# VHH binders against Glutathione S-transferase TCHQD (TCHQD): the designs that were tried, part 16

Target 1, 266 residues: Glutathione S-transferase TCHQD (TCHQD), of Arabidopsis thaliana (Mouse-ear cress) (o80662)
Amino acid sequence: MQLYHHPYSIDSQRVRLALEEKGIDYTSYHVNPITGKHMDPSFFRMNPNAKLPVFRNGSHIILDTIEIIEYLERIAEVSSGIEDATFNREVVEWMRKIREWESKLFTLAHIPDNRRLYVSKFLRMVVIARMAESPDLASAYHRKLREAYDTEDKLKDPGALRRSKDHLLRLLDEVETKLEGTTYLAGNEFSMADVMLIPVLARLSLLDLEEEYISSRKNLAEYWALVRRRPSYKKVIGRYFNGWRKYATLVKTWMFVRVRSLLRKY
Short names: E, the ipSAE of ESMFold2; O, the ipSAE of OpenDDE; V2, 0.75 times the mean of E and O plus 0.25 times the DockQ between their complexes.

## First folded at step 7 (VHH; framework vhh_7nfr_2)

Design e1 (at its last look DockQ between E and O 0.64; V2 from the best seeds 0.00; counts 0 for: pae E 15.2 > 2)
Fold by OpenDDE, look of step 7:
Structure e1 (fold): chain B 266 residues (1-266), chain A 122 residues (1-122)
Amino acid sequence: as target 1 above (266 residues)
Amino acid sequence: QVQLQESGGGLVQPGGSLRLSCAASGFTFSSYAMSWVRQAPGEGREWVSSISSSGGSTYYADSVKGRFTIARDNVKNTLYLLMDSLKSDDTAVYYCARDYRYSGYKPYFDYWGQGTQVTVSS
């Protein structure tokens, strides 16, 4: 089993958390979306949506995060001999609800404009270069290019940004209410619903928004403290986000993008 | 309100082909696996095929494998069943069903359409 992912990708974190929680071994491949590696033709052919993560088991490729998680659940069931250990409806409903909030716009809105625009331009140039190199994929690359421009337009739309924020607030309020009665999101046991939520909270922390969005909610704050103690969290997210480490990857990536841009090597 | 509406059924000769459609509304279609289930006269409901939410994974009953193709258009909120090499035994009311899960493996149905009649006869 292979996982193509990036440590800073929310969906990658979700899948990796699931893998760790289930004790499933996998081969890890880092694909940095900021450097445009996910736009490489070989990878893009396998994943034309250019979204991370990509999970591969033999000839079977799964691109959807929740589908991957459900697949992993099945693997775990087979290994344990338990036939009906599948997600209950409540777990799946929470997974779905959490997934409905798209983090991309929110994240980008909290990145300094100069850096954000620089990377955006760089990635557009990468896509254009790939389009020229692989005419057979031109249509798909063009779609990605359009999406990039659409994203820029949304970032200029105060209404869109507000909607994204409000969606997050509603989600967190709902989570807060749920956690009044349960230790974890879907009950008193850790589930894949938590796997979906944890990376969202980690992102907020990364963006220095922990006080505003997490600490301001009593139950959520306790929950956040609890889940960060899990070995899976430490391995998947803590390793990269704790302390000075969160800057190391970002600086390296930034320098790489700058150098390539200066050299016009896309 | 969740709604599923099947169409495309009819009378066809053995060896013929049909294309069934299921129009979905009232929910985020792309967040659910979907299935086709059929019921022949005097028989119980039989699972035919399932497709994952993204369309990346498909599953078929042995009785239809190689002949039927399940597909979906998440932009159009439509589920399809392409039926080739139809046999008399394929005669049934065909239902589309929503799975509350994403993968479509061993589906858990929570909503059904009204069904569309498929009759294979000489």
Scores: ipSAE 0.732, ipTM 0.884, lowest interface PAE 0.7, mean pLDDT 94
Fold by ESMFold2, look of step 7:
Structure e1 (fold): chain B 266 residues (1-266), chain A 122 residues (1-122)
Amino acid sequence: as target 1 above (266 residues)
Amino acid sequence: QVQLQESGGGLVQPGGSLRLSCAASGFTFSSYAMSWVRQAPGEGREWVSSISSSGGSTYYADSVKGRFTIARDNVKNTLYLLMDSLKSDDTAVYYCARDYRYSGYKPYFDYWGQGTQVTVSS
């Protein structure tokens, strides 16, 4: 089983948490989206939306996070030798509700404009170069370019930014209320609903927003402390959030982008 | 408010083909697996086919495998069922259903369309 991902991608973290919680062995391949490596034609043919993660088991390629988790649930069920007849509607409802929050706009709104715009320009140049190299994929690359401009338009719209924040606040308030009665999001046992939520909280921690969004909510704060003790969290997220590894990744990525921009070789 | 509207049913000869459509509104269509379910006269509802939210995985009941094809268009928010080699046993009302299943074999439906009649008769 193979996973193409990046340690700081929310959906990558979701799939990796599911894999670790299920005890499923996989081969990890890192793809850094800030350097444009996810736009390479060979990767793009396998993954036409250029989004992470990409899950592969033999000839079976799955791109959607929830679909990947559904597949992993079935692998775990078969491996246990016991057919799990339970379909927990609450788990699925939470998974879909959490996915509906658009984390990209929220994240980009918290990055300094000068760095964001520099990277945005670099990635647009990468897309243009890839369109020229692979005419058979040009319409898909053009779609990615349109998506980039749409995102920039949303970042100029205070209403869009407020709606993204308000959506997150409503989601976290619902989670806070639910956690009054249960240890985990969909009950007293860890489930794939928690797998979907934990990376959202980790993103807030990465952006230094933990006090504003997590610590202000008693049940959520206790939950956040609890889930960070899990071996899956430590391996998938905690390992990459220590200062040395985070700093090294930032430096390597920035140097790559700057050198390639100066050489005009994308 | 979730709305599902089926169309494309009708009267067809044995061995014929039909394409059913289901227009979805009131929810984020691309976030949900979708299914077709049918109900023959005097019978209970029978699951026919399911498709993942992305369209990357499809599943079929044994009774229709190889004859029916499920598809979706997440830009047009539309679910399709292409039915080939139709038999009299396929006569039923066909429903479009929003599927909360994330684990493959035991679908759980929370919203249904009104159905479209498919009649296969000589």
Scores: ipSAE 0.000, ipTM 0.251, lowest interface PAE 15.2, mean pLDDT 83
ESMFold2 (binder alone), look of step 7: mean pLDDT 84; pTM 0.850

Design e2 (from d1 with S105Y; at its last look DockQ between E and O 0.65; V2 from the best seeds 0.00; counts 0 for: pae O 3.2 > 2)
Fold by OpenDDE, look of step 7:
Structure e2 (fold): chain B 266 residues (1-266), chain A 123 residues (1-123)
Amino acid sequence: as target 1 above (266 residues)
Amino acid sequence: QVQLQESGGGLVQPGGSLRLSCAASGFTFSSYAMSWVRQAPGEGREWVSSISSSGGSTYYADSVKGRFTIARDNVKNTLYLLMDSLKSDDTAVYYCARDYRYSGYYKPYFDYWGQGTQVTVSS
């Protein structure tokens, strides 16, 4: 089993958390979307949407995050000899609800404009270069370019930004209410619902928004403290986000993008 | 309200082809795995095929593998079943069913069904 992912990708974090919680071994491949590696023709052919993560088990490729997680749950069940494991509907419903909030716009809105625009331009140039190299993929690359421009337009739309924020607030309020009666999101046991939520909270922390969005909610704050103690969290997210480490990857990536841009090597 | 409406059934000769459609409404279609299930006269319901929410994964019963193709259009909120090389044993009422999961890979977790469409394979 292979996982193509990046440590800062929310969906990548979700899948990695699931893998760790289930004790499933996998081969890890880092694909940095900021440097444009996900636009390489070989990878792009496998994943035309150019979204991370990509999970591969033999000839079977899964691109959807929740589908991957459900697949992993089944693997774990089969390995344990448990034939009658039921997918908990409540867990799936929470996973669906959490997924409905798209973090991309929110995240980008909290990045300085100069850096954001620089990376955006760089990525567009990468796509254009790839399009020239692989004419057979031109249509798909064009779609990605359009998406990039659409994203920029949304970032200029105060209404869109407000809607994204309001969606997050509603989600967190709902979570806060749920956690009043249960230790974890879908009950008193850790589940894949938590796997979906934890990277969202981690992102908020990374953006220095923990006080505003997490600490202001009593139950959520307790929950956040609890889940950060898990070995899976430490391995998947803590390793990259704790202390000075959160800057290391970002600085490296930034330097790489700048150098390539200067050299016009896309 | 969740609604599933099958269409495309009919009478066909052995070796013929049919295309079934299922129109979905009342829910976010792209967030659910979908399946086809059939019921022959005097027999129980038999799983035929499933497709994941994204359409990236498809699954087939051994009895239809290589002959049937499941597909979906998430923009049109429609599920399809392309049936080729039809046999007399394929005669049944075919139902569209929603799975509350995303993948649809394992045992069925169906929460909604259509009314079904009749497929008759006869010379």
Scores: ipSAE 0.703, ipTM 0.870, lowest interface PAE 0.8, mean pLDDT 93
Fold by ESMFold2, look of step 7:
Structure e2 (fold): chain B 266 residues (1-266), chain A 123 residues (1-123)
Amino acid sequence: as target 1 above (266 residues)
Amino acid sequence: QVQLQESGGGLVQPGGSLRLSCAASGFTFSSYAMSWVRQAPGEGREWVSSISSSGGSTYYADSVKGRFTIARDNVKNTLYLLMDSLKSDDTAVYYCARDYRYSGYYKPYFDYWGQGTQVTVSS
């Protein structure tokens, strides 16, 4: 089984948490989307949406996060013979609610404009170069270029940004209320609903927004402390959030983007 | 309010083809796996085919494999069933069904159904 992902991608973290919680072995391939690596023709042919993660088991490729998680549930049940009692209708409904929040727009809104626009220009130039290198994929690359402009238009719309923040606040308030009565999101046992939520909280931590969004909610704050003690969290997220790894990744990514842009070699 | 409306049924000769459509509204179509289920006169409902929420995985009953193709258009919120090489045994009311899960075939739970469209295969 192979997973193409990046340690800071929310959906990548979701799939890796599911893999670790279910005890499923896999081969990890890192693909950094800020450097445009996910736009390389070989990767793009396998994944024409250029989104992470990409899960592969032999010739079987799954691109949707929750579809991957449900596939992993089948593997775990076949291998163990034990039905996963923590994966039920309430769990799926929580997974759907959490998925509906647009993390990309929220994340980009918390990055300084000058830095964001520099990376955006770089990535558009990468796409243009890839179109020239692989004319047979030109239509798919053109679609990605259009998506990039659509995202920039949304970032110019204050209403879209306000709705994204309001959506997150409503989601976290609903979670806070639920956690008054249960240890985990969908009950007193850890489930795939928690797998979907934990990377959202980790993203808030990465953006230095814990105080505003997490600490202000007593039950959520206790939950956040609890789930960070899990071995799956430590391996998938905690390991990559220490200051040295964050710093090294940031420096390496910035140098790559700046050097390739200055050399006009995309 | 969730609504599923099938269309495209009719009378066809053996060996013929039909394309069924299911128009979906009242929910986020791309967040649900979808299925076709059929019911012959006097029989129980028989699962025919399923497609994952993204359309990346498709599943077929052995009785229709190789002859039927399931597809979805998540922009138009429409589910399709292309039926080729039709046999008299394919005569049934065909229902569009929503699965609360994303993957289609794995532990399906159909929480909403359409009204059905009649497919009749006769000489």
Scores: ipSAE 0.453, ipTM 0.781, lowest interface PAE 2.8, mean pLDDT 86
ESMFold2 (binder alone), look of step 7: mean pLDDT 83; pTM 0.840
ESMFold2, look of step 9: ipSAE 0.419; ipTM 0.771
ESMFold2 (binder alone), look of step 9: mean pLDDT 83; pTM 0.842
OpenDDE, look of step 9: ipSAE 0.067; ipTM 0.500

Design e3 (from d1 with S31D; at its last look DockQ between E and O 0.02; V2 from the best seeds 0.00; counts 0 for: pae E 16.9 > 2, placed apart)
Fold by OpenDDE, look of step 7:
Structure e3 (fold): chain B 266 residues (1-266), chain A 123 residues (1-123)
Amino acid sequence: as target 1 above (266 residues)
Amino acid sequence: QVQLQESGGGLVQPGGSLRLSCAASGFTFSDYAMSWVRQAPGEGREWVSSISSSGGSTYYADSVKGRFTIARDNVKNTLYLLMDSLKSDDTAVYYCARDYRYSGSYKPYFDYWGQGTQVTVSS
């Protein structure tokens, strides 16, 4: 089994958390979306949406995050002979609800404009270069280019930004209410619903929004403290986000993008 | 309100082909795995095929494998079943069913059904 992912990708974190929680071994491949690696023709052919993660087991390729997680649950069930509770309706409903909030716009809105615009331009240039190199994929690349421009337009729309924020607030309020009665999101046991939520909270922490969004909610704050103690969290997210380390990958990536831009090597 | 409406059934000769459609409404279609289930006269319901929410994964009963193809259009909120090389044993009412999961599996979790469409294979 192979996983193409990036440590800072929310959906990648979700899948990796699931893998660790279930004790499933996999081969890890890092694909940095900021450097445009996900736009390489070989990778793009199997993943035209150019979204991470990509999960592969033999000839079977799964691109949807929740589908991957459900697939992993089935693997675990078959290996253990025990029916996994993660297939219950409540867990699936929470997974679905959490996924409804798209983090991209929210995240980008909290990145300095100069850096954000620089990377955006860089990635557009990468796509254009790939389009020229692989005419057979031109339509798909063009779609990605359009999406990039659409994203920029949304970032200029205060209404869109507000809607994204409000969605997050509603989600967190609902989670707060749920956690009044249960230790974890879908009950007193850790489930794949938690796997979906944890990376969202981690992102908020990364953006220095922990006090505003997490600490301001009593149950959520306790929950956050609890889940960060898990070995899976430490391995998947903590090792990258703790202390000064959270800047290391970003700085390296930034320098790489700067150099390539200066050299016009896309 | 969740609604599933099957269409495309009819009378066909052995060896013939049919395409069934299921129009879905009242929910986010792309968030659910979908399935076809059939019921022959005097028999119980039999699972035929499933497709994941994204369409990336498909599953087939052994009885229809190689002959039937399940597909979906998430933009049109429609589920399809392409049936080739039809046999008399394929005669049944075919139902569209929603799985509350994303991926679907060999173990279905159906929560909604359509009214069904009649498929009759006869010489």
Scores: ipSAE 0.415, ipTM 0.734, lowest interface PAE 1.4, mean pLDDT 92
Fold by ESMFold2, look of step 7:
Structure e3 (fold): chain B 266 residues (1-266), chain A 123 residues (1-123)
Amino acid sequence: as target 1 above (266 residues)
Amino acid sequence: QVQLQESGGGLVQPGGSLRLSCAASGFTFSDYAMSWVRQAPGEGREWVSSISSSGGSTYYADSVKGRFTIARDNVKNTLYLLMDSLKSDDTAVYYCARDYRYSGSYKPYFDYWGQGTQVTVSS
């Protein structure tokens, strides 16, 4: 099994947490979306939405995070010899509810405008270049270009940003209430619902928003401390959020973008 | 602070039975799934069985399914492995492990282990 992902992608983290919690071996391929690598034609043919992660097992290519996790459940059932390893309905309901929060807009709203606009212009130029190079993919590249402009318009709309924040607050309030009665989100055992939530909390930590969103909620704060002790968290997220590795990734990514922009080689 | 103490191992003839116990302390036992893992001489560790935190779901390796039964008592904080129809291939050190994984396979997600108890099935 192959996973194309980036360590800072929320959905990549979700799939990697699921793989690690289930003890499933996989081959990891890093694809950095800030450098435009996910727009290379060979990758784009496999994944025309240019979204991460991309999961592959033989001829099966699966792009949807929840569908990937459901597939991993079936494999675990066959491998263990236990045929009754079905998804709990509450787990599925939490997974879908958590996925509905628009993390991209929220994240971009917390990045300084000058850096964001520089990267946005770079990525739009990459898309334009790829569209010219690959006529058979032009429609899909055009869709990505429109998505980029639509995102920039939403970033200028205070109402859209407020709705994204309000959605997150409502989600975290529901989680806080649930955690009064259970150790984990869907009960007293760790489940795929927690796999969906943990990267949201990690994103808030990455953006220096723990105090506002996590620490302010007693049960959520205790939960956040608890789940960070899991080996899966340390391997998938903690390893990449330490200061040195985070700094090195930022420098490498920025140098790549800056050099390619100066050389006009997209 | 987490402590797992296995007991109940010993020598048994092929076809015999044993009951292994694991006394747990230093953590809220009912919050955690638990597993049995074994290691035969000169071999790597092999996952044997897992049980959910409530005891409602049990999982077995193919090599032991139908012969072994995992159970837990959350009042006494004790994990059990009831071993029937023992074969020489079952000879191993059996470890109790704290387990948070759904699939029950043994990998880096067992965070605490007991010292093990020897089970020997003489030919």
Scores: ipSAE 0.000, ipTM 0.131, lowest interface PAE 16.9, mean pLDDT 81
ESMFold2 (binder alone), look of step 7: mean pLDDT 82; pTM 0.831

Design e4 (from d1 with Y102W; at its last look DockQ between E and O 0.01; V2 from the best seeds 0.00; counts 0 for: pae O 9.1 > 2, placed apart)
Fold by ESMFold2, look of step 7:
Structure e4 (fold): chain B 266 residues (1-266), chain A 123 residues (1-123)
Amino acid sequence: as target 1 above (266 residues)
Amino acid sequence: QVQLQESGGGLVQPGGSLRLSCAASGFTFSSYAMSWVRQAPGEGREWVSSISSSGGSTYYADSVKGRFTIARDNVKNTLYLLMDSLKSDDTAVYYCARDYRWSGSYKPYFDYWGQGTQVTVSS
């Protein structure tokens, strides 16, 4: 089993948390989307939407996060003969609600414009170079270029940004209310609903927004402290969010982008 | 509020082809796995085919594998069943069903059904 992912991708974190909580072995391949590595022709042929994560088991490739998690549930059930009673309708409803929040737009809106625009221009130049290098994939690369411009248009729309923030606030208020009566999101046992939520909270932490969104909510704050003690959290998220690794990744990524831009070797 | 409307059924000869369509409204179509289920006269409902929410995974009953193709258009919110090499045993009412989950055929929970479209294969 192979997972192509990046430690800072929300959906990658979701799949990795599910794998770790279920004790399923896998081979990890890092693909950094800020450097344009997800646009390399070999990866793009396997994954033409250029999204992370990509799960592979032999010839079976799954690209959707929740479809991957449901596949992992089946593997765990087949190997153990024991159905996971915590994967019920309430869990699925929470997973759907949490998945529907637009995290990319929210994240980009909290990145300083000068850095964001520089990376965005770099990635568009990478796409243009890949179109020239791989004419057989040109139409797919052109679609990715158009999607990049559509994202920039949404970032200029104050209504879209406000709706994304309001959606998150409603989600966290609903979570806060639920946690008054339960230890975890879908009950007193850890479930795949928590696997979907934890990376949202980690993203808020990464953006230095804990005080505004998490600490302001008593039950959510307690929950956040609780889930960070799990071995799965420490391995999947905690290792990559400490200061030295975060700083090293930022410097390495920025240097790569700057050097390639200056040399015009995309 | 959720609505599923099948169309495209009819009378065909053995060996013929049909394309069934299911128009979906009232929900985010791209977020649900979808299935075709059929019911022959005097029999219970038989699962025919499923497709995952993204369309990346498809599943078929052994009785139709190689002859039927399930597809979806998440832009037009439409589910399709392309049927070829039809046999008399394929005569049934074909229903479009929404799975509450994202993936097809794994622990399905069909929470909404269409009214069905009749397919008749006669000699």
Scores: ipSAE 0.225, ipTM 0.648, lowest interface PAE 5.0, mean pLDDT 85
Fold by OpenDDE, look of step 7:
Structure e4 (fold): chain B 266 residues (1-266), chain A 123 residues (1-123)
Amino acid sequence: as target 1 above (266 residues)
Amino acid sequence: QVQLQESGGGLVQPGGSLRLSCAASGFTFSSYAMSWVRQAPGEGREWVSSISSSGGSTYYADSVKGRFTIARDNVKNTLYLLMDSLKSDDTAVYYCARDYRWSGSYKPYFDYWGQGTQVTVSS
């Protein structure tokens, strides 16, 4: 099994958390979307949507995060000979509900404009370079360029930003209510619903919004403290986001992009 | 207790050859597909090659295809990797891994790993 992912990708974090919780071994490939690695022709042919993560088992490729997690549940069940009761209807419903909130727009809106625009321009240049190198993929790359411009337009739309924020607020309020009666999201046991939610909370923390969105909710704050103690969290998210480490990773990526831009190496 | 022990690693010049071995114990070796996985410094683990339980089917990563040969001896409970035309990019720790579910023509599910053997290709 191979996983193409990046530590800062929310969906990548979800899949990795699932793998760790189930104790499933896999080969890891880092694909940095900020540096444009996901636009490489070989990877792009496999994944024309250029979204992470990509899960591969032989000739079988899965691009959908929930589908990957379901697949992993089946693997774990067959391997252990034990039917996993945690993947029940309630779990699936929460997984889908949590996935409905798209984090991209919200995240970008909280990044300084100068940095955001710089990276956006860089990535467009990368795509253009790849188009030149692989004319057979030109149509697909062009689609990605259009998406990039659409994203920029949405970022200039106060209504779109507000809708994204309101969606998050509603989700967190529902979670807060649910946690009044249960230790975890889908009951008193950890489940794949939690795997879906944890990366959202981690993103809020990364953006320095923990106080506003998490600490302001009593049950959610307790939940957040609880799940951060899990070995899976520490391995998948904590090692990148805790303390000064989050800055180190970001600075490194930023410097890499700047150097490439200056050298016009796309 | 399942045990996998790699050997045969070392320092080789570009264009050179090495033969890795993996001694398996604690399970019915002939019932499991086996694989080699490598990890270069600063990089994630990369699948290299797999072989079916009977040895009838072999699979290779594109990066090593035509240069590496995977084999097994089910009587000796040993997995092999013949590495020819070695390149600097082949420098890594090489791991033997057991595949608990052989699902076809590509990378299986790994449940046990060896400690690894270091391969260094340098002039």
Scores: ipSAE 0.010, ipTM 0.255, lowest interface PAE 9.1, mean pLDDT 90
ESMFold2 (binder alone), look of step 7: mean pLDDT 82; pTM 0.834

